Miniprotein binders against q9bqp7. Designs and how they scored, part 8

Target 1, 240 residues: q9bqp7
Amino acid sequence: VPQNWFPIFNPERSDKPNASDPSVPLKIPLQRNVIPSVTRVLQQTMTKQQVFLLERWKQRMILELGEDGFKEYTSNVFLQGKRFHEALESILSPQETLKERDENLLKSGYIESVQHILKDVSGVRALESAVQHETLNYIGLLDCVAEYQGKLCVIDWKTSEKPKPFIQSTFDNPLQVVAYMGAMNHDTNYSFQVQCGLIVVAYKDGSPAHPHFMDAELCSQYWTKWLLRLEEYTEKKKNQ

## First folded at step 3 (miniprotein)

Design D1p
Fold by ESMFold2-Fast, scan of step 3:
Structure D1p (fold): chain B 240 residues (1-240), chain A 83 residues (1-83)
Amino acid sequence: as target 1 above (240 residues)
Amino acid sequence: GDLEKEILELVFRAIELAERFEEAVKSGDRELAEKLAEEFLEVVRELAKLAEENPDNEELQELVELVIEYAAFMYREFEEKFG
């Protein structure tokens, strides 16, 4: 139970589009400051088990690939993930310059993997956009806000291959999504309310991506867990 | 021997023991879980000794802290399942 509880949803906002809403998806730049990011909070408050499991995976990979091989592998996974997000932004954005990106990136297995999900995505309102929670003092950069099967969602795109990439937030994906949601719902740069989340796991071989939909009730449950992680981060920082 | 090699060997041993412990807890094998936890603690003691002998090795100090915390986690899981 967090000591300083704050609601995820803003009672003064609606998920319905207004005539004043921009026709182009919002892309607010992330400002560097002393306020922690969602990813930093989650990385610095991982459970002992999560940290141990990540170290186990790292040591095993180093043993099999060598130090240089491991570094090359993780760099390649990072680059592929970055290119996947850039391709998705291009596909979902009305900006012509983004649509002229490398054709080979648009034909990747990851893009093939998400095609069936993309058919159910419409009404894009934000892409690669910064959010800040003024009251709770955290920031984030979300991937996408759009309607999925008619419901407005914070959408997080994940890539997966075996072995899994070294992603600190792998087990914390729902917390990341609701953290962005709560920030956006209370950020004056945005006028709408998001109450649902979607985590899409895309596969390198083009196998159908797995969508993990989070309704308002599930988001509220994960929000409480996010607030506990944020509280833990704040306490840990005070003791340093 | 080579310090880095010795650390890696102990880390992989700890990983193996932790995995087998979790399987034993899930299968309800109390005797095996207790034995594996004891072996894990022995690996923790060996890592702690290396850390004491290498006080300027920050990565080793952090690793010892992690395995000690994981041992505490194992103890909690054991008590919840078998206590």
Scores: ipSAE 0.000, ipTM 0.123, lowest interface PAE 12.4, mean pLDDT 77

Design D1q
Fold by ESMFold2-Fast, scan of step 3:
Structure D1q (fold): chain B 240 residues (1-240), chain A 83 residues (1-83)
Amino acid sequence: as target 1 above (240 residues)
Amino acid sequence: GDLEKEILELVFRAIELAERFEEAVKSGDRELAEKLAEEFLEVVRELAKLAEENPDNEELQWLVEIVIELAADMYREFEEKFG
């Protein structure tokens, strides 16, 4: 797929601020329909190669916690992730009180981990908001769109128990970010253009979160890979 | 509720398949390991479908991300053992 077949950036949109008054960040609800989500496309086009990486993590956890303890742990990780996203949405919303949210969280370590990132985040435009690519016909629910160190980014918040300073090539996180970016840039519910991405990995022990910044060039490279995954999904869908 | 029960049943099924996969890898049974990995992918697809049917369920969206990460761990061990 040529890069100019379906561009990630919309030439009809400006990256310049066009603000009259401060507004509440957008939160468009995700609609129930037959249009595939970003996560569904990625999961349905997973290579056989991505199927076999459960063992290392599971083996360590079972040795530490036992089988029943591992099942409890899995449920707890699920809840911690949910609460972390809820806390971040609250912190970044103009109408919420930071102190109350922090006091009610069992995962204060993750919030402490992201503090140094949050001080560089401003101009929040969207939180927990639905995006749809009108031409390519896919949808997504993104975490956050805001300025990070002066650049408008699609920001994805991740939790981890262990420090991971490097982006893993086997994980689809960069593809997810650029898919949301391309959708937002072509969604009539939004009027701005985003050209950068940010993946933030927060740590349970409060260690400083690792930011993985994606500039416009890197986003364009991952966009090409996303288009290939979307094409593969479309072909598989026809044969089901 | 029913949704939470279905989600947990799929997660537990994924864990059980992963345990059987571990035994197959450790015993050197490549054919069984590949079969179990394919069954694990079917569970991932079922969770993804459930997530599409319940788009406002943040817990389900997060859970699908975890299951993908777990699937990646399975692949790494398979390659190290049989690659």
Scores: ipSAE 0.000, ipTM 0.214, lowest interface PAE 14.1, mean pLDDT 74

Design D1s
Fold by ESMFold2-Fast, scan of step 3:
Structure D1s (fold): chain B 240 residues (1-240), chain A 83 residues (1-83)
Amino acid sequence: as target 1 above (240 residues)
Amino acid sequence: GDLEKEILELVFRAIELAERFEEAVKSGDRELAEKLAEEFLEVVRELAKLAEENPDNEELQELVEYVIRMAAEMYRLFEEKFG
């Protein structure tokens, strides 16, 4: 159980639209500061098992591809993920200039993979937008906040090459989503409440993406686990 | 070393079986998913045996718990699809 428990949902907020809501999606830039990011907290609090598995995977990949080949592979995976996020932002944004700039990015297999998910996405409220939890002192950059099948969600877009490591996909992605959700719900730059999450795994070959929907109850469960990781991070920081 | 090679082989086999299991569940192949889950549990048992034989190896103790959590998630996915 976390020593300093804090609620994921804000009793001062509603998920219903109000007059203060902007007509265009919010895009608040991430500012440099000493406050840790969600990804930093998760990276620094990996279990010994997660570190062991990640290191063994890296050693195997280096053995198969060589050090330069592994570097090229990881750089390419990063670039494809970045292009995928840029294309999704373009598709979901009402801005015509952005769509024209990223026209070449709209033709990837990853974009084909998510078409059936995008059909169920509407009411976009934030894209590539910074969140900060003022009380718990962490920041993040979320991908998207929109309605999925009528429910307001924090949506996280993931890319995967087949085969994908099941372990890495399963354990930390829900923590990332609820960390962003809790931050947004308590961030003064936002006026609405998000109670659901969605992790979408897109595939390079265009195979249908897998949606992993998280209702309010599941989000609350993962929120407690996120608070434990944040507590572990804070304790490790004090000991250095 | 020898122990490290054995652990690595079992870990890669666990990951491969979990990936194949997820694909079988998504494709609706219940029989294949059940078979892959059984093979995964055999790997868990082998890792647990190595952990019992090496009680001072903290990383190995934690790794066994991690693959057990993976098995629990596999059963959740199975129940969600085939219930």
Scores: ipSAE 0.000, ipTM 0.202, lowest interface PAE 12.4, mean pLDDT 77

Design D2
Fold by ESMFold2-Fast, scan of step 3:
Structure D2 (fold): chain B 240 residues (1-240), chain A 83 residues (1-83)
Amino acid sequence: as target 1 above (240 residues)
Amino acid sequence: GDLEKEIEELVWRALELAYRFEEAVKSGDRELAEKLAEEFLEVVRELAKLAEENPDNEELQKLVEEVIRKAAEMYRLFEEKFG
């Protein structure tokens, strides 16, 4: 068990809608500070296998595209992911903003890919919103909190481009989701409880996205692994 | 040479199968995890055969030890999740 074990769920909170909850999804801005982000913790505690797979993927891409082509490719993957997230935030935001949306932003293979998932998403509570675990001292920026098939979830939108997506975040996707969940459940800016996660992998060619649902038990298992990664990060910082 | 290319392809396949296996375990897909573990063991057997045919290749001997160690780790994860 991690030395600084802390529960993922807050017993004082409910996942039921509250009449005092805002009708507009929360969007708390991420503040730059010395507190580590979820992505920084995960990046600094990668396993040898994760590092090796990333380097192998990088070398293969450089061989195929050249160094300049590789930089352009990685820049394009990042830009496409950013645009996909912007489009999803726009789609899931209040209807008043719909008329001002960029039609080209909403017309992508990735958006086509997630249409069937979006039909099952409702009750949006937060979009592109900052979370902070005040006790464990880490921060993050989550994509979405909404009901998926009637269950309140932290939803993480991922893009998959053929031949292969960026590999670093793929290993740690469940850890990222539960880290955001635990932070939100103990962040005073939020009043509700999230017990489930959803990782949605969207495809560039418009093929149907794959939803990976995480129930409360699975989230608890990954939470323990996240706490170990956070502990490793803290120990590494003391030794640098 | 040709041996180096064959080893490289097998190593890459082993790493990809191990990665996909961990994702299948995480998602609770027991049937997929079992299939990926079996495919991983096929790659281990091919690398072991090449190592037997090239006993003086110390890097290949070490590589076989590493993939066997990885297979043990994979089975531990499988038992932990599905056992």
Scores: ipSAE 0.000, ipTM 0.127, lowest interface PAE 16.3, mean pLDDT 78

Design D2p
Fold by ESMFold2-Fast, scan of step 3:
Structure D2p (fold): chain B 240 residues (1-240), chain A 83 residues (1-83)
Amino acid sequence: as target 1 above (240 residues)
Amino acid sequence: GDLEKEIEELVWRALELAYRFEEAVKSGDRELAEKLAEEFLEVVRELAKLAEENPDNEELQELVELVIEYAAFMYREFEEKFG
């Protein structure tokens, strides 16, 4: 168990709408800071398994595409992911008009992939918004906080190509979600509480996206693992 | 044994280079970031060689695949910041 355990949920907060809650989704800008981000903590505490797998994927991709082709592929994956997140933010923002939306972003296979999931998403409270855990000293930028099938969730949108490979580590996605959740639940910029997570994996070919729902119990289990990763990061940094 | 020790040393070297790369990207030092990414790839090539020499070591095979994914993530960050 972590030496410096801290709860993921805040007993002083409710997941119910409050009259003082803003009617528009929150979008707090992420400030570049010396405080580590969730992604940095996860990157710096990767397992031997996680670290070694990257070279084989790269060798296979270079063998198939060439060195320049690999760079183009990686750049294209990044661009598609960025456009996917921009399209989702636009779709989920009540202030966007149809005229203000980029039609090319809305026509992607990734957006087609998530349509059935978007039908179950409502009550958006935050989009592309910064979170900070003041006590545990980490920051992050979460994709979305909204109700999914009636439950308030931290929602993380992921892109994937079929067949694999993909660039994101699937092992750390639940840790990323609960890290954002714990930060938001203890961030003074927010007044509500989230207890559930949702990881949505969208596919380039428009195949139906896979939702991975995380209930409160599962979030608590991954929170303990996140605290261990954060502790490992902190100890490593003290020894430098 | 010796293999585990060699893997451990290469993994920690890779993580140190990744950390320094992140700092270079954060500070806007393109030349340093590029150099660190190249040194990271040298380490991952050494890990791939160990995996090739130990084809029945499933854990090592999986570790190499993950390191390749992480290298791709570093190149994406580099392009986002400097591209």
Scores: ipSAE 0.000, ipTM 0.123, lowest interface PAE 12.7, mean pLDDT 78

Design D2q
Fold by ESMFold2-Fast, scan of step 3:
Structure D2q (fold): chain B 240 residues (1-240), chain A 83 residues (1-83)
Amino acid sequence: as target 1 above (240 residues)
Amino acid sequence: GDLEKEIEELVWRALELAYRFEEAVKSGDRELAEKLAEEFLEVVRELAKLAEENPDNEELQWLVEIVIELAADMYREFEEKFG
């Protein structure tokens, strides 16, 4: 799909704060429908090579941990990731935006890992908020939109256990970020423009998180790759 | 840091090259398939160099093993198709 027909950035939008912008970060609920999510598109369009690498990673982990150990490991990684996102939402948003708050979530090694990143985060515009691309008809739930070192970014928080991260998440992380960015930039529920991405990899042992900043040019390059994945998904669904 | 970003970019490039290789093989484009396989081997060599420079990085060690196996599969497929 030509990028020029479906640009990632919206020329009618500005990244500057508006006086009418709410002081509380936006949290639009995700409405499940027949419209595909970013994660579903990416999962359904993995290449033969990505599937092969995931299967090889799985077999190696099973060899090391056993079948039950692997199941427990993957369940634990998922749960820890969920708790990490809940803790970050609590830290970055007013108490009234949360139904419940667990102080124990705020004391994890993952939260300690991101402290130096959080010091550079300000001007939070959206948290755990639904996005929909009005023209390309896909949806997503982004983690955070905020200024990182003065630049408005779609921020994606990742957890990693050294040395065994989820390989799938590593391969598709930039595509996920730009898919959310393009959707938000063309979603009528939002009025601002995002041109940068940030992937933050936090570590369980509290060692400093690694930020992966994506400037506008890099986001445009990954946007082209996301459009190809979306086209592949659409073709597969037409034949089903 | 820089190392993690470099590994991620190399892995992504390897997967992209492998995907394009499969399409070239399916379309019968021998010259393109050969070129893509050689580019894939260049990425394998760069990952192997990083693994040698970072012997305590267990993930990088097994990533090299995986991409070497993938390269072997690609060359086997090439020989079966084009002989």
Scores: ipSAE 0.000, ipTM 0.235, lowest interface PAE 12.0, mean pLDDT 78

Design D2r
Fold by ESMFold2-Fast, scan of step 3:
Structure D2r (fold): chain B 240 residues (1-240), chain A 83 residues (1-83)
Amino acid sequence: as target 1 above (240 residues)
Amino acid sequence: GDLEKEIEELVWRALELAYRFEEAVKSGDRELAEKLAEEFLEVVRELAKLAEENPDNEELQRLVEEVIDFAALMYRIFEEKFG
């Protein structure tokens, strides 16, 4: 699918804020649908390299922890990530306050890791909000849309246990961000244009988080790759 | 491109060897397990050469690190099971 037939940016939208923009960040709930999610498309179109890395990682962890220990570990990592996102939503929302438990659990680790990034984040437009690309027929749940160093970005918060990071999301993180961006730019629930992305990798030990900024050109390059993954997904479904 | 196809073929070979190694270990076939681990190291060497030739390919650098790590795991499993 050519990028010029399905552009990532919407020529009818502006990235500049105006007086009619909502004062409260948008939070559109994700509805269960037959339309595939970004994560499902990416999971169903993993490369052989990604499958190998995932299988090797699982095998190593099972050997070290046992099958039950592996399940416990992955559940714990998922829970920590969920709590990190909940804490960030609370911090970035003017209506919410970070709870005592979340401060004690995350402040000395992931939240501390991301502090220097948060000081450059302002103008929050959406938090934990559903997006849908009506024309390309996919949905997603994005973490955050806000200005980072003055540029409106789709921001994706990731957690990593240094020195043993998850491998599964390493290659697909930029694709996930641009997929959300393209959906939001063509979703009638939103009125603004996003042209930049930001992937923030926070560390459990509180080591400074790594920001990976994606300008409009880089987003356009990854959008082309996302369209190829989406086409592959559609062909795979058609052949089932 | 051509590089991506070469990487994909080597990764597919590595996957096949890893699965066969697991089955050999489960069946207690020491000689087959050793042979498969050695063949896996040959694939690692080929991927490492491609990584050296393409130092800016971050995905390939990461992949080489992962297959080296897995080769080490295979030899540890071998030693624990048969050693």
Scores: ipSAE 0.013, ipTM 0.415, lowest interface PAE 7.0, mean pLDDT 80

Design D3
Fold by ESMFold2-Fast, scan of step 3:
Structure D3 (fold): chain B 240 residues (1-240), chain A 83 residues (1-83)
Amino acid sequence: as target 1 above (240 residues)
Amino acid sequence: GDLEKEIDELVERAMELALRFWEAVKSGDRELAEKLAEEFLEVVRELAKLAEENPDNEELQKLVEEVIRKAAEMYRLFEEKFG
């Protein structure tokens, strides 16, 4: 698919910030459908290098923990990530949630890790919200859209254990961010334009999180790579 | 085998160096970032040598392509921040 036929930014939308616009909801639920998700596209189109690195990491972990220990470890990593996202949604939401305030969730090492990033986050526009690209027919559930250091960003929160970062999504994280960005920019449920991305890697021990800022040019470069992955996914599914 | 162990050690070091490089760039430590990028290139050279010695190992060939791509990204970021 040619990038110039499917641009990441919508020329019909201004970049006018309007975080207080009540007509645009902060959270749109993800609907069940047959349209592929960003994560599924990326999982089904991993490069041979990514598969090789993931398999080596798995084998090393299995040797250290055993098969059951490895499954328990990965399950715990997933659960910690889920709790981290729930805590961030609560912290960043301008609206009161019906979920009981969990003091322990707000005091995790991951939350301590991101404190310096959160100081620079304001103007929240979306939280745990569904996006769909009307033309390219893919969906996603993005973590957050907010201003980071004055720039409206798609923000993706990641958890990692020091000293061993989990590799399976490291190279695909920018693709995930731009896929959500392109979808949101072409989703009729939203009225604004986002041009920047931010990947925040938080650490369990509370060590300072690593922010990976993506400007408009970098987002456009990764968008081209995302379109190739989406095309690969479509061809792979068509041939089944 | 010995080859697999050597590759795993080089991959682990490459990942560590890339992460430390990002920390140095983030903190504005140009000298440290340059040093870490140079150490990353040394790991790339070692992986490339193993790939040349094992031309039938497709996974190793692909791994070398990936770390070369990563090195290019690191230098682009370096120029962007410190240029």
Scores: ipSAE 0.000, ipTM 0.160, lowest interface PAE 16.5, mean pLDDT 77

Design D3p
Fold by ESMFold2-Fast, scan of step 3:
Structure D3p (fold): chain B 240 residues (1-240), chain A 83 residues (1-83)
Amino acid sequence: as target 1 above (240 residues)
Amino acid sequence: GDLEKEIDELVERAMELALRFWEAVKSGDRELAEKLAEEFLEVVRELAKLAEENPDNEELQELVELVIEYAAFMYREFEEKFG
């Protein structure tokens, strides 16, 4: 699918604040239907090398932990990620009831890790909010849309445990961010234009998180790659 | 191109052989596990030959190193299980 048929940025939208923009962050619920999610598309279109690396990592972990131990490990990683995202939503939300949970947030090394990034985050416009690209027929649930160092970004919060060398989801993170961006820019539930991305990798031991900023040019480059993955997904679905 | 297709086919074969190898190890089938590990090494040799023929293909060089490491891992686990 040519990029010029499906642009990432919407020419009908302004990248400047609009008076009609909500004063509270949007949180549109994700509707489960037959339309594929960004995560599904990426999982079903991994490169052969990525599949091989993931399978090697999985078998190695099963050998070290046992099958039940591996399931417990993956469940704990999922729960830690979920708690981290819930904590970030609470911190970034203007609602007082969510801020009352601050005491529990300090117990996570991941929250300590991300503190220096949060100092540069303001003007939150969406939190844990659903996006849909009607024309390209995919959906997603983005973490956050906010200004980072003065630039409106789709922000994706990631957790990483040391010393684990391979996490499959980290390789497709830029594609995930631009897929959400393109969907939001063409979703009628939103009125603003996002042109930048930010991937924040937080660490369990509280070491400073790594921010990966993506400007408009980089987002456009990854958008082309996302369109190829989406096309590959559609072709594979026809052959199943 | 043709090279990319050949690499994809070899990688897919390697992954299939590795999965079957682990099932054979888990089921205690020494003879099958050994055969599958040997077939995996044949795929590794084929990938290595393609890498030698395409020295400027950095991704292919890295892939060969990865599958060699993985073959070593398979043989260590085989020796531990069946020794």
Scores: ipSAE 0.000, ipTM 0.198, lowest interface PAE 12.2, mean pLDDT 78

Design D3r
Fold by ESMFold2-Fast, scan of step 3:
Structure D3r (fold): chain B 240 residues (1-240), chain A 83 residues (1-83)
Amino acid sequence: as target 1 above (240 residues)
Amino acid sequence: GDLEKEIDELVERAMELALRFWEAVKSGDRELAEKLAEEFLEVVRELAKLAEENPDNEELQRLVEEVIDFAALMYRIFEEKFG
């Protein structure tokens, strides 16, 4: 249990669109400052077991590819992920042309992988947009906020070369999603309430992506874990 | 709890031994690499014993599988360098 609890949901907000909401998705730029990002907090508070597993993966990849090959591999994974997110932003943005949308759909197996998920996505409210929790003092850049099967969700797009059918196999991804959700729910730049999350794992070979839906109860459970990680981060920084 | 502390200490030792093993392999020190691999297997055995004593601890069962897989990786690296 965290020593200083704060609610994930804002009782003064609704998940229904209101007349003051913009017709185009919000895209607030992330301003770099001394306030920690969600990814920094999670990376600085990894468990000894998580560090061990990541180091094992790194050494295995270096063994398979060599040090130069590993650097090229990680660079290519980064570029493919960036292209995937750019393509999704283009597909979900109302300002993109049909020709550009068609071209992006043909660029990678990852886009083919998510086609069946995209059919269930509508009512996009934010894309590649900054969030800040003023009270808890953290920031983040979320991928997407949209309705998935009629439920307003923070949606996080992930790429993977191996299937990840269980949410537990995605490490800190649920914590990342709820951290963005809690920030957005208390960020004055936004007026609506998000109570659900969605982690979509897309596959390089174009096989169907796996959606990991998080309802309000599950989000609340992961929110408590996120608060503990944030508390650990702030205590660690005070003692360094 | 006490179990969690013991697991953390064993995981820390395993990581330390694995990193020192990588450096020994890089420097071509076969005897040191072999000794460090043997010490790593001792840590694996201690984790396996804790897993047997705590059969309902799913995370510990998975951790034992992961350190066994890592030991197999160390063996492969050793063979490629010194075999």
Scores: ipSAE 0.012, ipTM 0.390, lowest interface PAE 8.8, mean pLDDT 80

Design D3s
Fold by ESMFold2-Fast, scan of step 3:
Structure D3s (fold): chain B 240 residues (1-240), chain A 83 residues (1-83)
Amino acid sequence: as target 1 above (240 residues)
Amino acid sequence: GDLEKEIDELVERAMELALRFWEAVKSGDRELAEKLAEEFLEVVRELAKLAEENPDNEELQELVEYVIRMAAEMYRLFEEKFG
């Protein structure tokens, strides 16, 4: 159990709509400083098993593609992921005006992959929005907060090239989701409570995306693991 | 030093054996997977012995716990595929 336990859910908040809630999804800008991000904490506290698997995957890919080929491959995957997130933000934003480049991006296999998931998404509350946990001192940029099949969720969109997905993105995705959830639930910029998570893995070839729904109990379990990672990060910084 | 070199060599061997084990499981080669798992456990025992001889080496203690966890995962994968 973590030494400095803190609850993921805020007893003073509700997942029901508040009359004071804005009708337009929130998009709080990320103000990066010395406060660690969720991704930095996770990167700096990877288990030896995660490091081992990542390094072996990296070596295999370098062997297949060469050093330059691997660099180009990872750069292209990053760019595709960025474009996918930008397209989803555009689709889910009611006031967004599509440009021709965005329309071309919306025809990608990844967007086709998530169509069946998007049909079950409504009531968008936040898009590409910053969260900060002032008490636990970490920040993050979440993808989306919306209702999925009637449940308010922190939704994280992931891209994957079958059969060779990015292994790291799979490992810590649940921790990333609950870290954002806990931060949002205690961030004064937001008034509502989120108790569920959704990880959506989209495929380049357009095959149906895989949704990984996380109920409140599962989120609580991963929250404890996130607190342990955060504690590990904090101890690592003290011993520098 | 010599200890660090011994640890590095055992870690490299453990990593290669684990990779070959996962490939053997994936290809359905039960006999090869079993042999590689046995060789992996031998490396785990050597690392555990070094850890016992160096109780104040926190990195080495952590490393032993890590490879024991890997062995447990290897057993789980073997049972899933062949059990």
Scores: ipSAE 0.000, ipTM 0.135, lowest interface PAE 15.6, mean pLDDT 77

